# Ledger of designs, part 6: VHH binders against Formyltetrahydrofolate deformylase 1, mitochondrial (PURU1)

Target 1, 298 residues: Formyltetrahydrofolate deformylase 1, mitochondrial (PURU1), of Arabidopsis thaliana (Mouse-ear cress) (q93yq3)
Amino acid sequence: GESLDSSVSPVLIPGVHVFHCQDAVGIVAKLSDCIAAKGGNILGYDVFVPENNNVFYSRSEFIFDPVKWPRSQVDEDFQTIAQRYGALNSVVRVPSIDPKYKIALLLSKQDHCLVEMLHKWQDGKLPVDITCVISNHERASNTHVMRFLERHGIPYHYVSTTKENKREDDILELVKDTDFLVLARYMQILSGNFLKGYGKDVINIHHGLLPSFKGGYPAKQAFDAGVKLIGATSHFVTEELDSGPIIEQMVESVSHRDNLRSFVQKSEDLEKKCLTRAIKSYCELRVLPYGTNKTVVF

## First folded at step 1 (VHH)

Design d07 (framework vhh_sonelokimab_d1)
Fold by ESMFold2-Fast, scan of step 1:
Structure d07 (fold): chain B 298 residues (1-298), chain A 126 residues (1-126)
Amino acid sequence: as target 1 above (298 residues)
Amino acid sequence: DVQLVESGGGLVQPGGSLRLSCAASGFTLDYYAVGWFRQAPGKEREFIGAISGSGGSTYYAVSEKGRFTISRDNSKNTLYLQMNSLRPEDTAVYYCAAKPGSYWFTPLQSSDYDYWGQGTLVTVSS
């Protein structure tokens, strides 16, 4: 809340600011001074300046009094700095004031990632509003997941797809009011036309440690290759299969004593944890574009 | 099993120094981001400092940056917090926390950490 009485102690709320621009002397001082001049307190400050590159990345977490520094003024003050430095990105989020990101979840037959997302969401651990679930597989109404969605008023859209007709125009209409999309084991490849038509970020979970084991059956590929670590990768979706910028990876040790079923089970556990972490990181403004196909993750 | 155990807490005089240790078992610190938090009774957990999984980046709460130093010894699988110029306001239970996987950037929010120790009490009093 906000302090409405001058005799009441200020209620300090958390804010996050991410900044990306051409590297220049004094950026850190300007950003820090902006917060301090308005009576804010910086709780943490991360900076990344890549070797032999003239670019600057920062993420700051701070607390401030929204009565003394109103939300609209926070945006104006950081935008003034962004214009001064010709910023490529300057984004502020205040979780207690700003609306949660709206997402849609897409999946196929496997639902372990959806189930994990729903449980984390219900527990208040995922800062999103789930607008709907879309699947190219029909599900019985008496399953746990379908009852969960019904209880919480989350629509489930069965969109029957084939290789010849991916029904992408129908999916685009269903997701038009979302801030980003999550592919939670959606096994159809989204076309370049879909990605251009949607025009926003799409985040996927791949059940393999990218850039190795692209495509289908990565757990089997890993088993057959005799690896000693398996993993899961969450990444931004691009036109090229399993090649978008990586957001998060999780790994677990495996040995000759693990059979294929053990590989699959460990993979599924890593997938659901990896995806939820990636979505949380994205919503907390921890993920920024870096280079042609990389990320900065704070 | 993944486990973190804090040690080194106790009673210290104002202006004194104290070094806290956090021993990790069941995982290698080389692959984990790790940090220190504190909590006084009736207050939220407060971030103190953290090291990225590779040991390449350190992060500190602004108020503590000049007084506290975080370090780790991966060969001993142990995290340290060196605390100098201690004040009565530093009285709290101190926790170490870890974030697993190939994640090498350290979060500042307590909710981002998966593994927590039981805490060690630090009392700053005359």
Scores: ipSAE 0.000, ipTM 0.109, lowest interface PAE 17.1, mean pLDDT 82

Design d08 (framework vhh_sonelokimab_d1)
Fold by ESMFold2-Fast, scan of step 1:
Structure d08 (fold): chain B 298 residues (1-298), chain A 123 residues (1-123)
Amino acid sequence: as target 1 above (298 residues)
Amino acid sequence: DVQLVESGGGLVQPGGSLRLSCAASGFTFSNYAVGWFRQAPGKEREFIGAISSGGGSTYYAVSEKGRFTISRDNSKNTLYLQMNSLRPEDTAVYYCAREIDYSTGWDLYPDYWGQGTLVTVSS
């Protein structure tokens, strides 16, 4: 007909694009034009160009009509620009069309990070599919966490590990159909062979403010050192212990009036919040590798 | 009735060695991480180290690493602490404990404690 009616407007859906290349004139204009030329609208656009390095990082959030700009065409159009600029990275994610990232959660005795992740996931606040939980600790079937996993059909794999046998081949088989791994207080060091064999990102929560207090007992190390801030760090796992690129950190004040129990309790609260923020940020394509051991976080 | 019973304490000369045992009963020992603490005169209880339920993962307080070795025998429901190169500063009551958070090296509230065994390092 002749009438215009808002009820017949196209359904616009969100998309995210991240881009990394050598810095050049007109990159922002070309990326913006790509979206606008297809009838998309940019809602957010972040750019980072380091002061002493001729590289370009961007992250754009946009809305578009998937009928006018089909998902496969979105990939082709951004790939054309990526080839033009010799891009080191160009990734598009459309959350309403693309499958959620599949993860496995690894933990040891402490489950506060797992419990927080499960609650955020249940509330729709973590955009992942949890394929399984793996632990080197056995858990009673009548615990809250085990009942939660059973109710949601999430397998729990008890994989008893030793210094002699970390059972890495068994773990690799269990996680082969995942997009990335989350170490939610998994207290065994993953070998370089495991990391190479897995070949994808592994994100850890360390219960200390890195780069200080690496290794075991960070809360006790911090207590003994007389710090005035305690913290937690989420980072990518590399072969070097507690040395991978940092994604997120959270801190809380402490004083001479806090005993070690208080340090541990404050640490645990920071750990669960830090990890969930890092995983959400990663899934939203906000975290990009930068330099030898750094991140860009948009 | 959960019970943890330490044995093997006594008087030892500096530079000597001593092996402590902790006999566990009243629970499935192989399902629990267990560890050792000590309390020197005028000091709080200090974490020494812990061992995982399966026996393969061990965690030590940094000050004791290399001199003390923790092991367990799940078939005998027994936890061990091998102490070498003993110093007068190692004089303390030694306690075994259940439900150790070995990731932090600290558990202020273990489910159960043994009664302790006195180790005196003196000439």
Scores: ipSAE 0.000, ipTM 0.159, lowest interface PAE 14.4, mean pLDDT 84

Design d09 (framework vhh_sonelokimab_d1)
Fold by ESMFold2-Fast, scan of step 1:
Structure d09 (fold): chain B 298 residues (1-298), chain A 124 residues (1-124)
Amino acid sequence: as target 1 above (298 residues)
Amino acid sequence: DVQLVESGGGLVQPGGSLRLSCAASGRTFSDYAVGWFRQAPGKEREFIGAISGTGGSTYYAVSEKGRFTISRDNSKNTLYLQMNSLRPEDTAVYYCAAESRFQVLYHTSEYGYWGQGTLVTVSS
């Protein structure tokens, strides 16, 4: 037979709220009451209050009826609470209603991270709009990557750079309409002037376990140092090389039996997974600034 | 909530030096990137320089780099601006500002906490 549906239920959709303020009595109750008063249901609630700092971080996941609690009213209700507590950050995201984050992807010769992100994006597993790909390396039009980008209408911008001329003003113009940037093995250091001019978050994948093995050839540095774990690190880009706040890390065991090629292969597999996890986490509002160079990750 | 109070402004002769201070109270000062801005009469507020919470990174407006130095003392919850070789065009109200974000932000709209300002007049 055929399926029978004898009932109509309200369509409940997921929302996420992140909140950061000075610690005070009753914040959790006030935030949860806001959701409950409009018929919303909390599915998850994470809180962080550091021992030596009078600050409060929370992230709530909830479901609600957008007919009973319209999207604009959700913003107004949380903004009222934010004003009451003098909140440093109060952000609501409703993924089924709100526009996806716009990103540009920057890379050099190696494309394994780009390929992974494109496949995750195509599968609906990466919640972003890719505005363009920028590379300081020219790619043949018959490569898999170039055919993929052409098929999906994603522009590829070849920006020929040298150490003396990084063409950062040209790159800034190309990325002006993005919400954040992703460095997917872009092998030039972005200047403080670039970071100033862009003014938004830049997320990098470093093919080493930070804070160890900064700079070039971290797999070789790790191999030479005789480490027992290799890793990859996704972090926010700051003017200090490979020193920005860490978002995600992935590790794998290594031994004296692994040669340099094995280290590189394991590193590449960790890099692509680490970057995609970091970007997904960021888009889900799981990553919040904490201290001067740290993250809270919910 | 962080409160910022600037001090050290005043009248100085061209070619002179002046050190501004910004005292922070309320929240943990080392959790904030902090910066200096100025506003001359009839002009927009402009960025001068900023320093990361640890003091490891400094950022300057291109036109001021070399004459102005930003520093901080987290044990005293104080931000400093050392100004050398002052010119009449440096006359402005100087503001300190704080943000809890990791990246040093260059746009005024991205700083959440502002001091009341201190006037610096450069004239003979």
Scores: ipSAE 0.000, ipTM 0.125, lowest interface PAE 19.1, mean pLDDT 83

Design d10 (framework vhh_sonelokimab_d1)
Fold by ESMFold2-Fast, scan of step 1:
Structure d10 (fold): chain B 298 residues (1-298), chain A 123 residues (1-123)
Amino acid sequence: as target 1 above (298 residues)
Amino acid sequence: DVQLVESGGGLVQPGGSLRLSCAASGFTFSSYAVGWFRQAPGKEREFIGAISYSGGSTYYAVSEKGRFTISRDNSKNTLYLQMNSLRPEDTAVYYCAAPRTTYEYTSGHYDYWGQGTLVTVSS
């Protein structure tokens, strides 16, 4: 027999639950009662029910004692409620217990978004495991980025592409063990066949304020158009170019006194922040698909 | 073209068991959450259960009282429904269904339906 030598206060840990089903009376009460009945404390609760639509979305944040409410029992208890309401999605994450999402980062020539993500990741501010970096551009081993990746044991895969061969099957093999992909200024268009073959979420940073300035050179398009706001957009990738559901947007003021270089610099700063915020929100279960091409962001 | 083809329906006595299968083609099955529905004579279509793309999460309607189990085999592009302790009120046409979009876009909207398989629970 084992025995405890001392009594210690339980460590309360954070949990997150997201729920999506057809709208019905009593859902909030049942979800709240589930947490309270096990001694959990709700810290935040957000609900979205679209106008004239029979669907329900919720996200709750709570703290609980994993000794009193074991991780497997948390899943079982929420599954019981999911069964009651015929839910399509009922997802629990407990960040201190559950494995981090595995990602691969894809980029082309520009690396400012990759660098920002690597620094945030190293600082413990991005809750992901980076499985590899893939680029259609070769990088010298003595660059700061390559030394960083080597120091942290993150593989860099140079996948040489041509206009006739985007090497999508090779990329699919490299990313097969990831939970989602991040396009950090990857400038090749992923085909519908790639997206269906991968079958999981792909998050992109577009260096323009969508739905304006789709495609190439958005900072130059904005400069030439005489805009007073420049922006960056993070979105889910779909078969239609720069048209997937939007996760996050950031903007900054510009004027006639800004030259193209200052537009580009402001754009790069917004891109870095926009992408890292979007990835953090996604990992915290704040971003839920809604309708055919929209998001709920809690 | 997305196709869903149900099989395994038939006549079974009360208390019996049946396993339904749904063969999927024309889409990357392993990327979609998929579900089972039924429609009894003279009643509206009702949800039975759904399973996430990986099989890691399952959801069931209360009406089956834990008697039904949904599973999938992504290597065979096949969805299953194991039905135990069947009752006369389980008599219905059973349908498998998939959403239009991939990427875990399981927003509660099923766009693709099979033709159904009839389950009759009778002595």
Scores: ipSAE 0.000, ipTM 0.208, lowest interface PAE 15.0, mean pLDDT 82

Design e01 (framework vhh_8fcz_2)
Fold by ESMFold2-Fast, scan of step 1:
Structure e01 (fold): chain B 298 residues (1-298), chain A 123 residues (1-123)
Amino acid sequence: as target 1 above (298 residues)
Amino acid sequence: QVQLVESGGGLVQPGGSLRLSCAASGFTFSSYAMNWVRQPPGKGLEWVSGISGSGGSTTYADSVEGRFTIIRDNDKKMVYLQMTSLKTEDTAVYYCAKGRTYYYDSSGPLDYEGQGTQVTVSS
């Protein structure tokens, strides 16, 4: 058992810090000194400074004693550095103390991405709290997916949509207490008004290798074009269709021996793996906005 | 060694019925979803139907919904496809395919392990 007596060896816990500001001398030293001065140990430290751009990105993983460096003081110390450098982004997460990100999962008829997310979540491999599942397709209560959700206390909201009424105000109400949204093959386009109203990150899976084969039936488009690689793309949702910053991509080889169903099957396998990797990376603070429509991925 | 053996195909008139059977061996049958896929003459493989490991969840391609029923018997390690109101477009070699997970879905990776069974719908 662990002793509660402060005279025993400290229990060190992991923390992650991401930092983005204009490039300046001494940033690495100040960030490193902040951790070291409080008795913390850096386990990993990644830096990106683009060759022709006056910006700085870093991600550090460290271990620290929460008795000597309380969680609130960690925030204050990094905020002091953020103010000094006019930081565009400075975020600390301590997974053993901080609440998990709350998400909602949106889908339509196809549920392969939802099933994969639920499997990874149950296995403890996705560090999120699933607030609800929302679909524009009804599912019978005796189906396996519905029983899984009921067993785990995850609400399923059937929101019947039409071309004329996407029920976006109803969806906004359902997702108001989430940290970000995941589109797991949700086949309705979210409007600019929805994205503004939600005001937080939305992550999508597209069943094609972007920037090629935008829109509907990307596997069919790829098949007809005679490509030698099929792929899936996870990206941030923006007002422009299938054009938001890319988080993760996965590919598999195809040939003249693959028929259309083989293309679709390979695509679907890549989609579920691509989405789960993207969500994990996002939750670990590995994905940062870069430039007008790019990402830094640590 | 996974083995899937399909049977029950044959010649049937439009509007008729057939029941396909698939005998499975070499894996823990109840732990995996099972699927039916078909290949029409001169065309690629088409997914037809899927059933979860318990048999509690089923799904169907739009072209067969309301006409076909997938069922399984975990004690006998069998999966079946009950086909009704058959159309000439249903003519194909039908394959039984093991899913990679317990849950059914048309998107799950499929291994075509069986030899197939021919279904011909003609007058």
Scores: ipSAE 0.000, ipTM 0.102, lowest interface PAE 20.7, mean pLDDT 84

Design e02 (framework vhh_8fcz_2)
Fold by ESMFold2-Fast, scan of step 1:
Structure e02 (fold): chain B 298 residues (1-298), chain A 122 residues (1-122)
Amino acid sequence: as target 1 above (298 residues)
Amino acid sequence: QVQLVESGGGLVQPGGSLRLSCAASGFTFSNYWMNWVRQPPGKGLEWVSGINSGGGSTTYADSVEGRFTIIRDNDKKMVYLQMTSLKTEDTAVYYCARDFGSYVETLPSDYEGQGTQVTVSS
């Protein structure tokens, strides 16, 4: 027709939908039709159906007109499909409308992962709101990291811990309003009681290539073992030490010519990149639980 | 001037116990990881144990795990190594070392002390 509205392209915004249910005929068609029926356009669609398990995983990226398909209606339409298939997971994110995920960053003495995350966050490359930083180490107010946090209004909470008193109840109170936690070289083991009390995802960086070199000093363990690849692993935290589902891994070559200091330096470079990639993937809904202790990463 | 002064070494029989002490001065002790490293006769330096600045995180070499305990007292600016079930292979000069930079840099820094001799022999 001759309507003025037909002479101007609608303002289309990106949306992401992830879906996990028992496998059934027609799921892809039903999810695709949901988007298309509201005038949305699918830009990407990833599906995973394991050979020996009757489960279905999908992640779709689409663009849509929020005037024609309001944000609340997007939720209702996908919820209708979720109910039909008895979905185990169905989540929609619209980054331009939805609030960013709120996180707290936990660390101990080493701050290279924190510093990397703060710089990526400042550059707009990490799609989170940082509610606070928590450390079991005191830091001088005149250090680069403390000045950065002060400048950006990010609270730093020094929570002095001992082997006998990890102060987990104090930490739980500080993080109660977060969507997930990030352990950026936090060297205290979080108890099962903490994980149950928090009730949400906790993502850790381990400075070793899991499942090898669990626990303390993995770069030294790798050096002593004569490995030819050193790595870093980002994973979900579970009650079992360094054994939660893996999100991301990065590796670098090493040889007999690398000393321990070189192993440590390569490890730190891998850690900061690995953690940043894992957090970005998580925020983009690319990471879904799979089986008892695995992930699907789209 | 940064100083680390070790003490508490001596002659002990296999299966015995010793407690080593390290007195720190000239730096903000509570801001640093502290480590124990040892040098057996005719060998290089070997890392033994580490403790974080607040005292809540400890780690140990496999050879001493379950036998040695590292502790610190930030008020006294002291780090200790409680050694039990000592073996002849534990014979070494023991040094305390502050960490300088990385958590996993448990090897001796420019601020190692004079050391304290531990001899495990009948």
Scores: ipSAE 0.000, ipTM 0.154, lowest interface PAE 16.2, mean pLDDT 83

Design e03 (framework vhh_8fcz_2)
Fold by ESMFold2-Fast, scan of step 1:
Structure e03 (fold): chain B 298 residues (1-298), chain A 123 residues (1-123)
Amino acid sequence: as target 1 above (298 residues)
Amino acid sequence: QVQLVESGGGLVQPGGSLRLSCAASGFTFSDYYMNWVRQPPGKGLEWVSGISSSGSTTTYADSVEGRFTIIRDNDKKMVYLQMTSLKTEDTAVYYCATEPYSIFGVVHTKDLEGQGTQVTVSS
């Protein structure tokens, strides 16, 4: 056979580390020394220490040589620091080595968020593997979205639901192999039993600026209230409706000259952008828990 | 006063089986969703499996699906993890926990009530 040259040029690859613990002297130095001691180079470093709380948050972006600092050793080195500081959270991702997050997308009748997610995914701008799409609405096979899903081998599961039967056990079976769920205008409320049974993060897009205008018709509520700003909110799903920790919000100006149709169109444009930003932030480890129902977003 | 006590760990050969147990006290066990999580040597916490309060719904991490089975006995206030076809990568301290919701798919150390049980898969 052919002999391979054993001389391989070092390839530096990006890594991300997020850290959350009780605040203490020397944490920043310890984390940066960990990376530097192994020949890594820090490209970005964000720190948050709340003014009235004795807690520490950091997110580091770095490059390193996986031959000199093997992926398993990266975990060991950061875990040593995590144990020393009693860390609440210490997570490393190396996008070129670690598998992409597997997601399922849930939607109802409106598909503008799904379409945007699929286009961003196709363009390489959404770092996920889409395992399936689940909807409580049938779609004709000759529609643009259905042809797209077929072309890319993404299954579409029609799960007929009613107010009395949400078919949550069937949905749980379909999503068991996912890392997190995305609700892209899924208009059925997921029960506490579903959320506990799934046991992982669920990210929703709400077509309103939370905490105002919760529920099914926020654009109409905003229009009737005479607001001057409309918005969309992406948040983690909790048992309390439209009350989970907020990840991302987007807003746009409106006036008395906007009719209900223009409110809806502006809302839909904000929704699709807000959701894609939230999912990208989540996948990049930019979102960390803060307080009772808040987030730190780096 | 929530208390969770894990047991059943030990040294096992690759391809072997172990059954982990979690004894719960201090709360109405039958009302709570239960999880198994693990911490491999030098790594962070990793979610393994979950079971609904009634036991009707179970979920598994992709890495253990088809090899591990989570079950519960509400009368005995016990959660079990039946592990088969064990791999060296399954070596970890295993914990049971009541809180399933976690950002990044990893539970926090603060969510752990017990001391865990060590599983070592080695020939």
Scores: ipSAE 0.000, ipTM 0.108, lowest interface PAE 19.1, mean pLDDT 82

Design e04 (framework vhh_8fcz_2)
Fold by ESMFold2-Fast, scan of step 1:
Structure e04 (fold): chain B 298 residues (1-298), chain A 122 residues (1-122)
Amino acid sequence: as target 1 above (298 residues)
Amino acid sequence: QVQLVESGGGLVQPGGSLRLSCAASGFTFSSYGMNWVRQPPGKGLEWVSGISGSGDRTTYADSVEGRFTIIRDNDKKMVYLQMTSLKTEDTAVYYCAKWEHLLSGYYPTDSEGQGTQVTVSS
């Protein structure tokens, strides 16, 4: 009956929707009406319309009753709006219903980024499922990292690489069931063939403030150049080295009193924080493509 | 791997007509909407038209509505753009794009072709 229905408080769950299309009148109203018509409530709404470009970006955070608005219907309703506006991007995530993103972590000799990600993941602060760790460096089983991975049932794959054979086909097989890939100080350059074969997003941490100091030893390059800011950059991987769209950057002040070791230590601290923030932003649908090589980050 | 191959472009006089074709492979075609987007010389990408996975719903940019028609054939895994009353402003490289939830900065997504060039000139 009616009295039984009114005695039950609906369990409202959070949803996130991101939208990108050519700019047009009525988009905000149409998106808001979609949510409101199904009894949803918008908790946050961000919009970006560039001054000199006829494009629209939005990110909505809302709560809704999954009994009144089933998950499949949420997708269908937003897809209808996406088709109407010819949207370039329209993504819905419902964290309590949708599976966590599956990732693989690639690294070389340095493990400070991996260690930070594992600690954030264990603390529930990184909303991913770690399928495996892949490294072109062998690690002893008695190290803290290897014991951590063993305790949590996360496979570690040692894939020996050379300049003549990067083992990319083997890596592609290991990562085939992932939603995106994370390079946590992986020092081999992924080829265009790898990126096409993988076909999904790859996020890298570069231990320098891009677009400055591309390539090897950016902390030493910065030290030698006498910079007053050192930084780290997380970006999407493209075929062009250290040139993909930027997701997150972090900086720290340096002076003539910092030696090279201080530069390296500050760099490592920034790298850890930068990468974890970028991955969290990506998983929360805060990152959208902008132009040919830029991002909108909500 | 998703493959989209555009064809049917060419040189046409103002007021003329062309039909563009897009051959799709590597995905469940009927489950995804399809879009046509274009890039005029020296300008950014511009959305032109969209069609639902079933073909029951179509949408058009204001600049082309009434002149262009988007059609799909799910059995042949093809999407078409029928263009009529062409204007010099329609000169662009035309790309077929799968409607998908991508966070990558590349548009059009997963096009294997260089698009198809449409030139409207007297």
Scores: ipSAE 0.000, ipTM 0.205, lowest interface PAE 15.3, mean pLDDT 83

